# VHH binders against Carboxypeptidase Z (CPZ), part 1

All scores and structures are predictions.

Target 1, 134 residues: Carboxypeptidase Z (CPZ), of Homo sapiens (Human) (q66k79r27to160)
Amino acid sequence: NPAGECHRPPAADSATCVDLQLRTCSDAAYNHTTFPNLLQHRSWEVVEASSEYILLSVLHQLLEGQCNPDLRLLGCAVLAPRCEGGWVRRPCRHICEGLREVCQPAFDAIDMAWPYFLDCHRYFTREDEGCYDP
Structure headers, positions and changes below count from the first letter of each chain, unless a header shows other numbers; antibody chains are not in Kabat numbers.
F, E and O are the ipSAE of ESMFold2-Fast, ESMFold2 and OpenDDE, as the mean of both directions, binder to target and target to binder. V2 is 0.75 times the mean of E and O plus 0.25 times the DockQ between their complexes.
Where letters were taken out, [cut] stands.
Atom coordinates printed by the task and the answers are left out, and those that the model quotes come from them; centres of patches stay.

## First folded at step 1 (VHH)

Design j01 (framework vhh_5j56_2)
Fold by ESMFold2-Fast, scan of step 1:
Structure j01 (fold): chain B 134 residues (1-134), chain A 128 residues (1-128)
Amino acid sequence: as target 1 above (134 residues)
Amino acid sequence: QVQLVESGGGLVQPGGSLRLSCVASGFTFDYRYSYAIGWFRQAPGKEREGLSSISGSSGGSTSYSDSVKGRFTISRDNAKNTVYLQMNSLKPEDTAVYYCAADRSLFYGTSPNEYDYWGQGTQVTVSS
């Protein structure tokens, strides 16, 4: 029983966009990000000193050629999220879920759990909420 | 100050249903930077177990523990500042005190350590 149409806002938070300068994310499909990032880091210095950034760098080295290279770009969507026209964009949950499935054997081979900051239910949203493919 | 109040607990027969409510005060339920809410339970002599969570951002991402997937559903009514846990197909093993908890950081999950604010709990007893 439709009671009336209600339009929810897109999965986007208001933000000031800055240039994407994180070297690990130089091949991202976007050129602008924001602070605070999705982990509430407030500067590049804080991001680069974070356990999440260090973990992403270690995973890049250990899983090179053993897992889909999009794992690094998935991390970039959280640490240096896409910013467009004053809005922070959230990446698609189904992309995260698919990548986790593909990467599971590689993580198992090095006795490592999927990172908590990349939990597909944390920073990722549905397509009907305006998510993007990182 | 942030305050959470649970309600809807009680005695129910195996196979029955209950709907728990968690009413929040001291903060705003908004699509931007609102609190993440989790549901937890604790039986006597056991550790507190995470059951389900719903994010505070636009649209609301949900998670469920394996013990309740398919039986429990979490939902949010931001206009009423309320989070619900619909519990179906209840089993004697579901007997516990049920708690809701909130985290301001947009972070969510089912670990008790991730949550800053807690309600006082509501008792659920499943017995014939």
Scores: ipSAE 0.000, ipTM 0.101, lowest interface PAE 17.4, mean pLDDT 75

Design j02 (framework vhh_5j56_2)
Fold by ESMFold2-Fast, scan of step 1:
Structure j02 (fold): chain B 134 residues (1-134), chain A 128 residues (1-128)
Amino acid sequence: as target 1 above (134 residues)
Amino acid sequence: QVQLVESGGGLVQPGGSLRLSCVASGFTFSSGYSYAIGWFRQAPGKEREGLSSISSSYGGSTSYSDSVKGRFTISRDNAKNTVYLQMNSLKPEDTAVYYCAAKPYWLSGSRTADYDYWGQGTQVTVSS
């Protein structure tokens, strides 16, 4: 009963943009991000030590084929979200959903579930709400 | 998609034992960095109470609430992708609907709010 539960911390709406410094995300289409990120990490040190960043790095090494680059960029949209004009842009839910379907065989091959921090209903939004395609 | 199915509930006499099972799908216990599983219960008119948890990854740890320490044991069977709750020395106060739930392994905490996926629950009644 989600109505009986405390809501988890949301992503920040307005922000001061900083340079994107994560090595794993150097090929993202944007150059600026913010803290706290969508997972409420407050610094690069916290991000790099996080289980989510470690998991993304492991998946980057293990998953081969067309899924891998897109999955990494989707993870980057959550861990180092695009900051534009002083506000955070959330990645598109539809892109997350489509990628999850494409990546399913690769995840099955390594006996792993789709990562919870990439759950398409958590940090992703609709196109009519100005979402970003990572 | 993470799915959890509980079984093993029923009627038992005070001092008796029951073993609850929670079958998970959408992840495996042999894979790392996926989910932790917790057991919760809720009696009529009361808030949902956390009882025990176990990590799905290698080197996972267990925890227990004070109300069940020494009486309940949580365990996993990776081959069956199942988490068990062995309940011994049952008391009338243990009567409740029992739920298994999953949270990201990296998220600290044992509160109901920390768990995102829930089973439907199984009824346990301790009565003579």
Scores: ipSAE 0.000, ipTM 0.097, lowest interface PAE 16.3, mean pLDDT 76

Design j03 (framework vhh_5j56_2)
Fold by ESMFold2-Fast, scan of step 1:
Structure j03 (fold): chain B 134 residues (1-134), chain A 128 residues (1-128)
Amino acid sequence: as target 1 above (134 residues)
Amino acid sequence: QVQLVESGGGLVQPGGSLRLSCVASGFTLDYSGYYAIGWFRQAPGKEREGLSSISSRSGGSTSYSDSVKGRFTISRDNAKNTVYLQMNSLKPEDTAVYYCAASRYGFLTSDESEYDYWGQGTQVTVSS
């Protein structure tokens, strides 16, 4: 691409923004998302039937303390990512890394690994690439 | 990128033993690991069968299918980012291509649809 012809923000993908209607994500700091989401789900019905969403709901019920609401919102950043100005935005990797450290004892208590769909190196990006805090 | 590489396959006589290795790259199997690792096999003309799985943390839980329970043992070495399958009392029926796979859930499961990353497989032949 020539300079100035097809400019896009770093670590942002072009998208059509729709209203955020996922029930568990109603308290997110944004109100628009897009399909496909970061896991390539194409509709709300597909998201809610997904293994990742079911897992997130189970973990929300099982994990206690400061971990619970932050873990849910981290999952929302992947399952219903922020969309603004015609671009899908990626959440900050450092938020994922910090939350994983806080939540690790709770995951250990239920003998479960940190979920792959929340792998901090997959769907999360660096601050210098314009990430947002979910 | 997540990659799994199997090794240790070969020809063994009935009653023999073999140890398979699965080396992971692109993620870690330490205390902060993200995956459960499962072993699967597929024999000629048969469906792919789940054999054993181990959770991503050191000293984590293991599971075994009835067909290998008591004969096979899954273990891990986090320093080498490797999962092993120790196979004892091998029978001709154990002849198959053996695969390791990573589950994004971290749950212990024999359902192959829950594994997103697969190795290329290693051949095990049990024959006199």
Scores: ipSAE 0.000, ipTM 0.118, lowest interface PAE 15.7, mean pLDDT 76

Design j04 (framework vhh_5j56_2)
Fold by ESMFold2-Fast, scan of step 1:
Structure j04 (fold): chain B 134 residues (1-134), chain A 126 residues (1-126)
Amino acid sequence: as target 1 above (134 residues)
Amino acid sequence: QVQLVESGGGLVQPGGSLRLSCVASGFTFSRSGSYAIGWFRQAPGKEREGLSSISWSSGGSTSYSDSVKGRFTISRDNAKNTVYLQMNSLKPEDTAVYYCAAGTYLPFRSSDYDYWGQGTQVTVSS
């Protein structure tokens, strides 16, 4: 076993990084992702057929203003998570919490709940655990 | 201690351009990616208005209010710990004191920003 083996960061899962090719996430701040994603989808075909991806696409069309681009990038952090240095990275919980608060009136206006896969306590982590801004 | 300092304000004719700078000290956002810099303005007798924000992540997600979208551009230089607001096609109604602010997420609500600069005056008149 090599003496220089990389230690696992507290908020990162070990992963094999692949190129980010999902069209809806082309403006993300990173170029690499991994499978399985945070929802345990194992291929792009599974992601694109998922209810979460379809919901994100519908919400992008229905919600306008500051909510839309940030919500899409938040969804990308779960569906095509950042992979860096052999680790999958987790986005910041406080970014999720802030977006949920601002987006709440827009969701209420279309009679929809905040999506469960974007529950801020599920796939998001704290600053002291090395989170990133999606 | 966190400090933000604005510069680049001044007098300009309608249709002109200005570039505002905001220099941050006492912290680093590039380390966590969890901070954003926002630009706000306030004219006499008016409420403070959010204009634009940029995240401190490597790719930097940006947001713009409808009143400035297409005219103003936000950018950053991490090596200089500086955020810029490039203001084009300026109108008399853009006359205000411009503030930069640092907070933990992107929406234009002033209550969500923890640290504020002193402001820089922009006057569009001729």
Scores: ipSAE 0.000, ipTM 0.100, lowest interface PAE 18.4, mean pLDDT 75

Design j05 (framework vhh_5j56_2)
Fold by ESMFold2-Fast, scan of step 1:
Structure j05 (fold): chain B 134 residues (1-134), chain A 128 residues (1-128)
Amino acid sequence: as target 1 above (134 residues)
Amino acid sequence: QVQLVESGGGLVQPGGSLRLSCVASGFTFSSTWSYAIGWFRQAPGKEREGLSSISGSTGGSTSYSDSVKGRFTISRDNAKNTVYLQMNSLKPEDTAVYYCAADKYSLYGRSPSDYDYWGQGTQVTVSS
């Protein structure tokens, strides 16, 4: 579909957009997401029961304020990815890499490694592939 | 807590220049990730209008309203945790209170309602 390709970022997947319902992600810059999410969770119930969501929910209480809100919304980009115009959007890898560097002292303070589901090489894409800043 | 403090306002003659500064605390203007910062103004009896914004992305993408494009320049200094608005060729119509605002996930060009953190404003008066 040539018209679709004119509007579609190179790395965007076709999707049916639904309202963003995760409370932890209510302050995201977007209002719509999709299922399956980037971790292949199929529903809100699966996401909320996941170890990744539980981790994200507790980390925002424990980490330093300078990176805590940004880390939470980075997690939201994976667990409830931005969906606009029928396309799922992938967050920028360089944002993930920068947050990991900024947040490293806070993680060190709680004796925790950077979360695997936020591995910057897993669900994040390049600027030339049409990524967004979450 | 996120706080923004504007400075650099004052009285200037038509055709003059001013540089406004917005100093942020409670978050870091990293080279890779920072809050998007917008500059807004409000003249008496008018709605608050967006003038310029700079994204939180590494590239520092910028946007400008048509009323200031070519005259105003937004920039950031991550080492000083500061965003600047360089205002050139000032006109009496530029007289207003100028505000900086931050939105952690805003891209440039969003409306005032999309910004959650606001400075107190600095008065700019352009008069002979």
Scores: ipSAE 0.000, ipTM 0.110, lowest interface PAE 16.1, mean pLDDT 75

Design j06 (framework vhh_5j56_2)
Fold by ESMFold2-Fast, scan of step 1:
Structure j06 (fold): chain B 134 residues (1-134), chain A 127 residues (1-127)
Amino acid sequence: as target 1 above (134 residues)
Amino acid sequence: QVQLVESGGGLVQPGGSLRLSCVASGFTFGSLYSYAIGWFRQAPGKEREGLSSISSGYGGSTSYSDSVKGRFTISRDNAKNTVYLQMNSLKPEDTAVYYCATRGWSSTYTPSEYDYWGQGTQVTVSS
C-alpha cells in the first residue's frame, strides 16, 4: 500500500546514515552509524576524546572472562549507534541487563562501577519498540 | 559499622503515594566505586524481592525490576547520605516490609549479593 510506505520504527529518530569508521567497533553487527551519536557527540574526534570512550578502552584491558568483547559491542551501540533506512536504532535493554549481570563479578574484582552511559534505562529500549541486538 | 535505617512507611490507600528514606552511616555515597544501595520488599509467606538499585559511581546509575518500572523512582541525596524510594500508583499487591541494603560497588537487585541490611519499614496499601 503506497499510502503506508513511509514507516518510522518505534523509539527511532530520523538520521543520515554514514559508514561506520570507528576501528574499535569494526566487528559490530552493522556497517552504518550517524552523528550525533546517542551521547550527542558530533564527530569521530569527539568520540575518541570522550571520557566514555576512554573508559570503555580501559575496561577492555582490565576485564577478563565472559563479558569481553560483549561490553565493547554494547558501548559501540551508544557511541556509534546502528543506523539503517534513515533511522537511528536503539539497542535492546534486556541485552544490557543480561550483560551487566554476567559482567558483575569482573567489575567487582577491579572495583569499578557499571558505566553511566551504559545505564540500561538510558539509551536502551524494549523488543516491542523495535530494538536490536548489538 | 555500616548501618542502614529505613523510614517513611505507613498505611496508604490504593492509588496513593509514599516516599521511603534510607539513611546510611559508616560510608559516604559521594565516593566513586564505593557502594550501591538497593531497595527490596518481602510480603508474608513470600521470598524477598529486589526492586531497584542506585550506585555511588559517576552519574548514579539506577536499575528497576519489571514489577515497579514506571511507578517507583530511586534517588539519592549525597549531602544527607540518604537514598529515597518514591512510590506512586500504589496497589494492594505492594503491601510488604520494605528494606534497603548496601554492597560494595556493583548495583544489582539480587538479595543474596547484599552485605548489610536495614531493619525494614512496613508499607500497607488498603482501603
Scores: ipSAE 0.000, ipTM 0.082, lowest interface PAE 17.7, mean pLDDT 76

Design n01 (framework vhh_7nfr_2)
Fold by ESMFold2-Fast, scan of step 1:
Structure n01 (fold): chain B 134 residues (1-134), chain A 120 residues (1-120)
Amino acid sequence: as target 1 above (134 residues)
Amino acid sequence: QVQLQESGGGLVQPGGSLRLSCAASGFTFSSYAMSWVRQAPGEGREWVSSISGSGGSTYYADSVKGRFTIARDNVKNTLYLLMDSLKSDDTAVYYCAKDSRYLFGSYDYWGQGTQVTVSS
């Protein structure tokens, strides 16, 4: 239920929507996701066993502070992407870029690189391509 | 080695403006988020505003949104707080604070403070 202009996602992002079942993502602003996710995981079992999901859970606990909830929701947008009417919605790149800047000192303090699966140039898109704020 | 030095405080009338500066040294300034924190007489410390290391993200307390602007100059290693439409409730000592590791909550170094007094 995004406000403002609705955009139809590209055909490459078409998918069957299913209920969002990841407990870590229960407070996301949407209730439906799809498989394969943006990492090409094809089931809940694959997601929960993935190094990306495990890393997100660890980072959520290690990086307590103002960026912690936003980092988790950004990860959820990749691991359980928003699905509407059979189309996958990609999260906004500028949100990823802003969060990376805010969280960079915390990552540097624990001598950890920004996660590759959250690289702002991989799974994130522009507003004119129908992105959403996770 | 790490030093934070505030300046720009003073006495101003309600509705007036002030520009606070914080000169930083002894660390890689652009790698750390910076904050302004104030303390009024007889009260606890109140967070005012924060800015990311690059300057790309800024945050404000509800009490100052729309009136204050935080900025930084990473070439000059200086943090700024531009205060417009000052109110008597803004009277406090304003501290420049360096974020330690967690954004907006864990400060490892503080400046000496600069007094802002808003009075008719």
Scores: ipSAE 0.000, ipTM 0.099, lowest interface PAE 17.7, mean pLDDT 77

Design n02 (framework vhh_7nfr_2)
Fold by ESMFold2-Fast, scan of step 1:
Structure n02 (fold): chain B 134 residues (1-134), chain A 122 residues (1-122)
Amino acid sequence: as target 1 above (134 residues)
Amino acid sequence: QVQLQESGGGLVQPGGSLRLSCAASGFTFSSYWMSWVRQAPGEGREWVSSISSGGGSTYYADSVKGRFTIARDNVKNTLYLLMDSLKSDDTAVYYCARGPYYDILTGSFDYWGQGTQVTVSS
C-alpha cells in the first residue's frame, strides 16, 4: 500500500499505474502504464492477442529504418498509455499528424492503410490539455 | 461493480430541450471514453455521441450534429447529453455506455446503464 494512495481524489488520480510489460514498447520514454488501455483492453493477455498489437508488431518489422521507432512508440502510447502520478497521459495530436505525413510513402510502398487505432483525432490530445511526445 | 445510472429523460414537445445525466461509479471515470447510445421502438441500437476521457475530443452521429452536445464532469463522475431542437425521430431509450464510438461498430461496449426514456411528441 503506497503511502500516497489513500490521499488521492478519484478525479485527480484517474488511473492505477502498473509497470510497462509490453516487449514491443520496452524503449518507451516512460515505465508505467494502466488498464484498460485507450482501446479498452483490460490485461496484457488481451493486448498481446489483439489485432492492433499484432499489426503494430508487423509494422515494426516492415517499416524498420524509415518510420521506426517513432511509429512503434506512437502505437505504444495507445496500447500502453503513459501513467504518471495516478493520471493517464494522452500523446500529442500534432506528433501523430506529423508522423502520419512522414510515414505515408512507406505505408503506400507496402500497400497498407494508416491504422484505425492510430487515427490522430481519436486518442490524441492538444498541448493545452497536457499531452506528451511519445 | 461498475454502475452507470441515467436520468433526465421525459416527455417533451418537438423543438424542446432535455439534459440527460449519467452517474458513474465503480471505476476511474476520468480514464475512460464515454458514449451515448439510443434505441427507438422496434429498431436496433444507434450510436449518438462519444467524448474522450479528458473531454478534449467529441464525436457525433450525423443525425444529431449541431443539436446535441456531449459533456463530462470528471470531478462529479457524471456524463451529460444536452439535447436541443428535439425531433419526433429522437424518441428512444438513451443509454450511457463505457467506451469509444468504435465499440458500437464492433458490438463491444462492456458496460451499459439501465436507460432513460425520451419521448418527443405533441
Scores: ipSAE 0.000, ipTM 0.099, lowest interface PAE 15.5, mean pLDDT 77

Design n03 (framework vhh_7nfr_2)
Fold by ESMFold2-Fast, scan of step 1:
Structure n03 (fold): chain B 134 residues (1-134), chain A 122 residues (1-122)
Amino acid sequence: as target 1 above (134 residues)
Amino acid sequence: QVQLQESGGGLVQPGGSLRLSCAASGFTFSNYAMSWVRQAPGEGREWVSSISWSGGSTYYADSVKGRFTIARDNVKNTLYLLMDSLKSDDTAVYYCAKGTRYDFLSGYHDYWGQGTQVTVSS
């Protein structure tokens, strides 16, 4: 871990891993997440009541067989991010970019824009920064 | 202030019907998409149905297609959910939700009602 390149002050809550309990995310490759999530939601009640979580449910219903489950897992990486070793790992930007490209025709078919909370430049990071593949 | 008030819930036997209403105030109802979202005991919130600002587009979850109908009255500022052929799995608290845009597919939900209980049981 280079002395001048990996100095990110940890959020206190980023060090606390809890069990992944979101039904929509039960097939994720990890079992632990944390609060606050990448959208700064502080509890399961807040996440499940969020417009982003409801939108993820909508995408699951409307894009079944096209981009689901990959799109759903990408959403889970933001709403219930992987927590391991006391640190929250940000999902890989290149995975987001690739999926957006593949899913574009399906989104166009339902006249929908790519979701703002899944903007590949907001919550996703580069591989050289230690991202993970959801 | 934005207010959403649900009504019409209750106890019904399997195969029965209910009509839910949501009275909206504090915003220009006709400018926004509206949705119904439900939460069963011990479960997360599940999207049920959405309707565009004009009522010209409607969308349904696979679990309710052919049984539920979403409708709106922009003169009365009221959203409706007509539920037919009710099943025990439809037992949940049903919430009215305001969209952030005129169509729900490009938007999110920013305000929620308090919910109305629907129980399907004999």
Scores: ipSAE 0.000, ipTM 0.317, lowest interface PAE 11.2, mean pLDDT 79

Design n04 (framework vhh_7nfr_2)
Fold by ESMFold2-Fast, scan of step 1:
Structure n04 (fold): chain B 134 residues (1-134), chain A 120 residues (1-120)
Amino acid sequence: as target 1 above (134 residues)
Amino acid sequence: QVQLQESGGGLVQPGGSLRLSCAASGFTFSRYWMSWVRQAPGEGREWVSSISGSGGSTYYADSVKGRFTIARDNVKNTLYLLMDSLKSDDTAVYYCAKDLSGYFTPYDYWGQGTQVTVSS
């Protein structure tokens, strides 16, 4: 059913919103998220045990002050995605691309690649498709 | 059919306060980000503030932080802008906008606007 499937990106799905309890994301501009998150994690325990969360925590520690501080908030948009009014929201691709460009020298300095789970073409969408700035 | 109706504008002296309201209909209000945008005479549109569907997240332009408060009543389908310590530079037509993603996206629907004039 190709025609029907082209009109519904995963980011547009309705969701049941729950309180944002991930401590690393407590300063996010939203206070509700949903499960599963964009990586298909189903609980806070799974998120905090994930390689993606551990990597984000390491990057925050190593790159604080050397990279845009919004890198942490970008990761939060994937691991604890914004859920508002019964809809899951996807963060803006241009914000991801801008942060990647600003952060690339700092990543290079610590000999690390930009994280796969923050690939700007995976979990991020266009402004005209209802994205938000994390 | 989406409809947005602003009210509460008027003439006020510098340092005064106004409360703007926007009555929304034709969509599930609580599911959408809502924003206030203003346009001063001879100037372009300037984003003022946005609020998430639940009301749990708010954003403000640097020019209004600490002076304006955005709020919503999802039972009444009404958006508010509480404006304190008004300055002459706040003189503009204020528009209510249905905003799907906050700051960076063009707003989906605009109301007709309400005039705010700050002068003696």
Scores: ipSAE 0.000, ipTM 0.087, lowest interface PAE 18.7, mean pLDDT 76

Design n05 (framework vhh_7nfr_2)
Fold by ESMFold2-Fast, scan of step 1:
Structure n05 (fold): chain B 134 residues (1-134), chain A 122 residues (1-122)
Amino acid sequence: as target 1 above (134 residues)
Amino acid sequence: QVQLQESGGGLVQPGGSLRLSCAASGFTFSSYYMSWVRQAPGEGREWVSSISSSGGSTYYADSVKGRFTIARDNVKNTLYLLMDSLKSDDTAVYYCATSRGWLTYSSYFDYWGQGTQVTVSS
């Protein structure tokens, strides 16, 4: 192995993973996600109608590609989080922080704040807590 | 009442061209950012293109850059999508949408049209 270790619930855990169907996230490194997502959206219809998903779908073009595709994948990690073996995995905070610093001038140029749903202290966790690189 | 009505869809062969129109009424069209969003069968919605209220700024998804052109006519209250070099992957229902401002964590698309079907097949 480098399979690693994770904190596992008892075998009776009923957590469910579903196929990743969001077009904007088709190039993510994983194929399964779960509901509710990290924003507590309960279905694909709710995600697709959300302001966060619409913003994500346009972000790379609003920034004229200057700090994507990684920014888009970061958003996908929140809206369609990686699900493996019944566990929802959180993306790494340091990736979020690094992208925010690189992207800040591009956001400033179009007079936009870094999106609140991508606030690096909300849905992102540290490497010592088992985060993944989106 | 805000109304958006798309037209111009149809069947076209690969490499062909189509021009989509969105007729807007019931609001001050010239004050809104406008966008095209598409949805292929069995897939989620994909943003295609956006244009600023004045038409001075345009934005495109990487999948359509160099092939599609978004335009608007603020006198006629009409949004356009000029589609060139169409591919089978462009087959989708195309929707016209409005935004009250910049897309931020506090902003979003407010109004959607009924959609127009584009089918690229040989």
Scores: ipSAE 0.000, ipTM 0.095, lowest interface PAE 16.8, mean pLDDT 75

Design n06 (framework vhh_7nfr_2)
Fold by ESMFold2-Fast, scan of step 1:
Parts: C-alpha cells; sequence; structure tokens
Structure n06 (fold): chain B 134 residues (1-134), chain A 122 residues (1-122)
C-alpha cells in the first residue's frame, strides 16, 4: 500500500514492498518488508538458513524474558525491515543502544557477546534521519 | 518425502567420545539450517547445537562448548555431531532437526529424526 503523499525519508532506499511472512515478526508495528533485507539476503529461505537468524533463535532460548521480545523485534528490523510507500526504512540507533544496555547482564550471564549484525552503528540510523521505532 | 535418520549412538564411559550422524533425504540439504536437540530421561528437550546451510557458522549451548563440534557434508547430505569428553549428564536421546521458521520467538523445526540413544555410564 504505497501512499501518494509520502516523501522519501533521508535514510531510505527505494524498494518493492512485499507482505511480511516471517511469523516471528508478526507482532511488529508494520506489515510489509522487502528483499534484499539489510543483510542482503534475497529470500525467506536464505533468511531462515542464515547465521543471524539461527543466532537470534538461540538467543531467544538462552536469554531471560526481560530482554527476549524486544531483541526479537530489533532482529526483525534488520532481517525483515519495514517497507512503506516503496521505501525501506532503517530503525533508530538509540533504541538499539538502549536495548543493548538492558540486555547486557543477560548476555554476560550466558557468556555471549552482543550480536555483530545488531551492532547499533551498522543498520541503524539517527532520529534526525527519519528512523523508526521497531 | 523428507527424511532424517540419526545413527552413531551407544554406550560409552565418562571421558569417552562418540560421533553422531544424521542422513538427510528428500530436500536440498544445503538450503537449510540444521540442529541437534537432546532429551534426557524425564526432562524436556534441550537445544545442543546449530549449523547454517553453508556450514560457515556454528552455535553451541554452554553445556557442550569446547567438547562438541557440529559439522555437515553437503555433498553427502549428512549432519554430524562430534562429542568429546562425554559426561554422565550428556546421557539423552539425540535428535537432528531441520530449522524452517521461528514462531513467536520459539525455535521451530519442521522435521525431526527418530533419535539415537547416547548413554554415558561406567
Amino acid sequence: as target 1 above (134 residues)
Amino acid sequence: QVQLQESGGGLVQPGGSLRLSCAASGFTFSDYAMSWVRQAPGEGREWVSSISGSGGYTYYADSVKGRFTIARDNVKNTLYLLMDSLKSDDTAVYYCARGKSLWFGELSYDYWGQGTQVTVSS
């Protein structure tokens, strides 16, 4: 559903929007995504076979509930990014930074580092660049 | 017809080693992430290890890190679990499972093998 009055946000790339089919992300605030995703995966099969998706699944099983739902939605913002009006959107860096701080004790408890694909400086952008809150 | 068949289980002494195999058929093996999941008597299922479709990325539960190695041979359509320094706590039925999707944050497997028994006892 492209909107006629939408202008390209500063940190957005042109994309063809498709229905969000990854059930893990069904509670995201958006219903459309695109391929390639932010990790350059070109299909759902590639996403589900990826190290990033496996890691996110493993972290969900190992981490305590205080971190799990928000970490899942943050992962969705990279693996199945928001697509609106023909533009792929980047999630807010400050949300990533805040969640990393909240999750740090849980990651330390299982002797794991914060995932590299969720490095807050890789796929996340500033509020002044039109980021969205996953 | 998708099939997963485990083998290589058995009885070993504490400190011993075993190599489990999972023969896959009926699908393009290299397109799918694969996992090993175990279930000890009277307990729930415990995820052990996962490997990406390419084999380039592996992940391990803390209880097995440094002792177990997951590997795959995409030419032979076979998944492996190399188990070293086995402990009595490793006694379980070991299943190979094909990962297809993650539903609401739970690890989801669309196909399971029948399992192979590993018993670590003196």
Scores: ipSAE 0.000, ipTM 0.179, lowest interface PAE 13.2, mean pLDDT 80

Design n07 (framework vhh_7nfr_2)
Fold by ESMFold2-Fast, scan of step 1:
Structure n07 (fold): chain B 134 residues (1-134), chain A 122 residues (1-122)
Amino acid sequence: as target 1 above (134 residues)
Amino acid sequence: QVQLQESGGGLVQPGGSLRLSCAASGFTFSSYAMSWVRQAPGEGREWVSSISYSGGSTYYADSVKGRFTIARDNVKNTLYLLMDSLKSDDTAVYYCAKGGRTIFGSGYYDYWGQGTQVTVSS
């Protein structure tokens, strides 16, 4: 990580932080989020009605064991992303990649592909860009 | 100033039905998820059901799925629990709670009502 470089997270410079009110995510490591979320949803009602949130809820019912609680927190990082100091923070890509590997047998068992909104290269970032563990 | 007031409890026989209501005041009801939580004699509190602020999403404990229906009226600031096919194991004090719990298992509650007693016995 070059000492002379200054990085601003993409799409995060002017985020307005609000209280995290998506109760599915009440045990997240943070208390504030922002709208629009990473999927461009603009309110709690839109999030809860979204196909991504419905899918995440269905996956929780079908997937048990080590994968289950961590998959929920990963989804929270996209649907209710961490907001601090006026910036939206992106979760660590390596956490997403590791969880996908652990969860793959469970997804295979229910004949379902890893969700596109949780594509580890889409909303997740590297440690040198200030990622956090969801 | 937050007030939650339950009603509709009573004594019913197994297989019977009850409708619980919770009148909410002192906060913007339509902006918050709401829950029903019960406590059987000698037991801890058990989450029963939650509903999103819009009513678009509902969640149920496995023990009540297919028998109970949670609903809300945001114009009347009222939460409901429609209870069908009641069993002796449903005997508890039922509390209205501000806050939600989803199928993911995590949740939290800020304020509680005084509760309404439901007794299912033959």
Scores: ipSAE 0.000, ipTM 0.111, lowest interface PAE 14.6, mean pLDDT 77

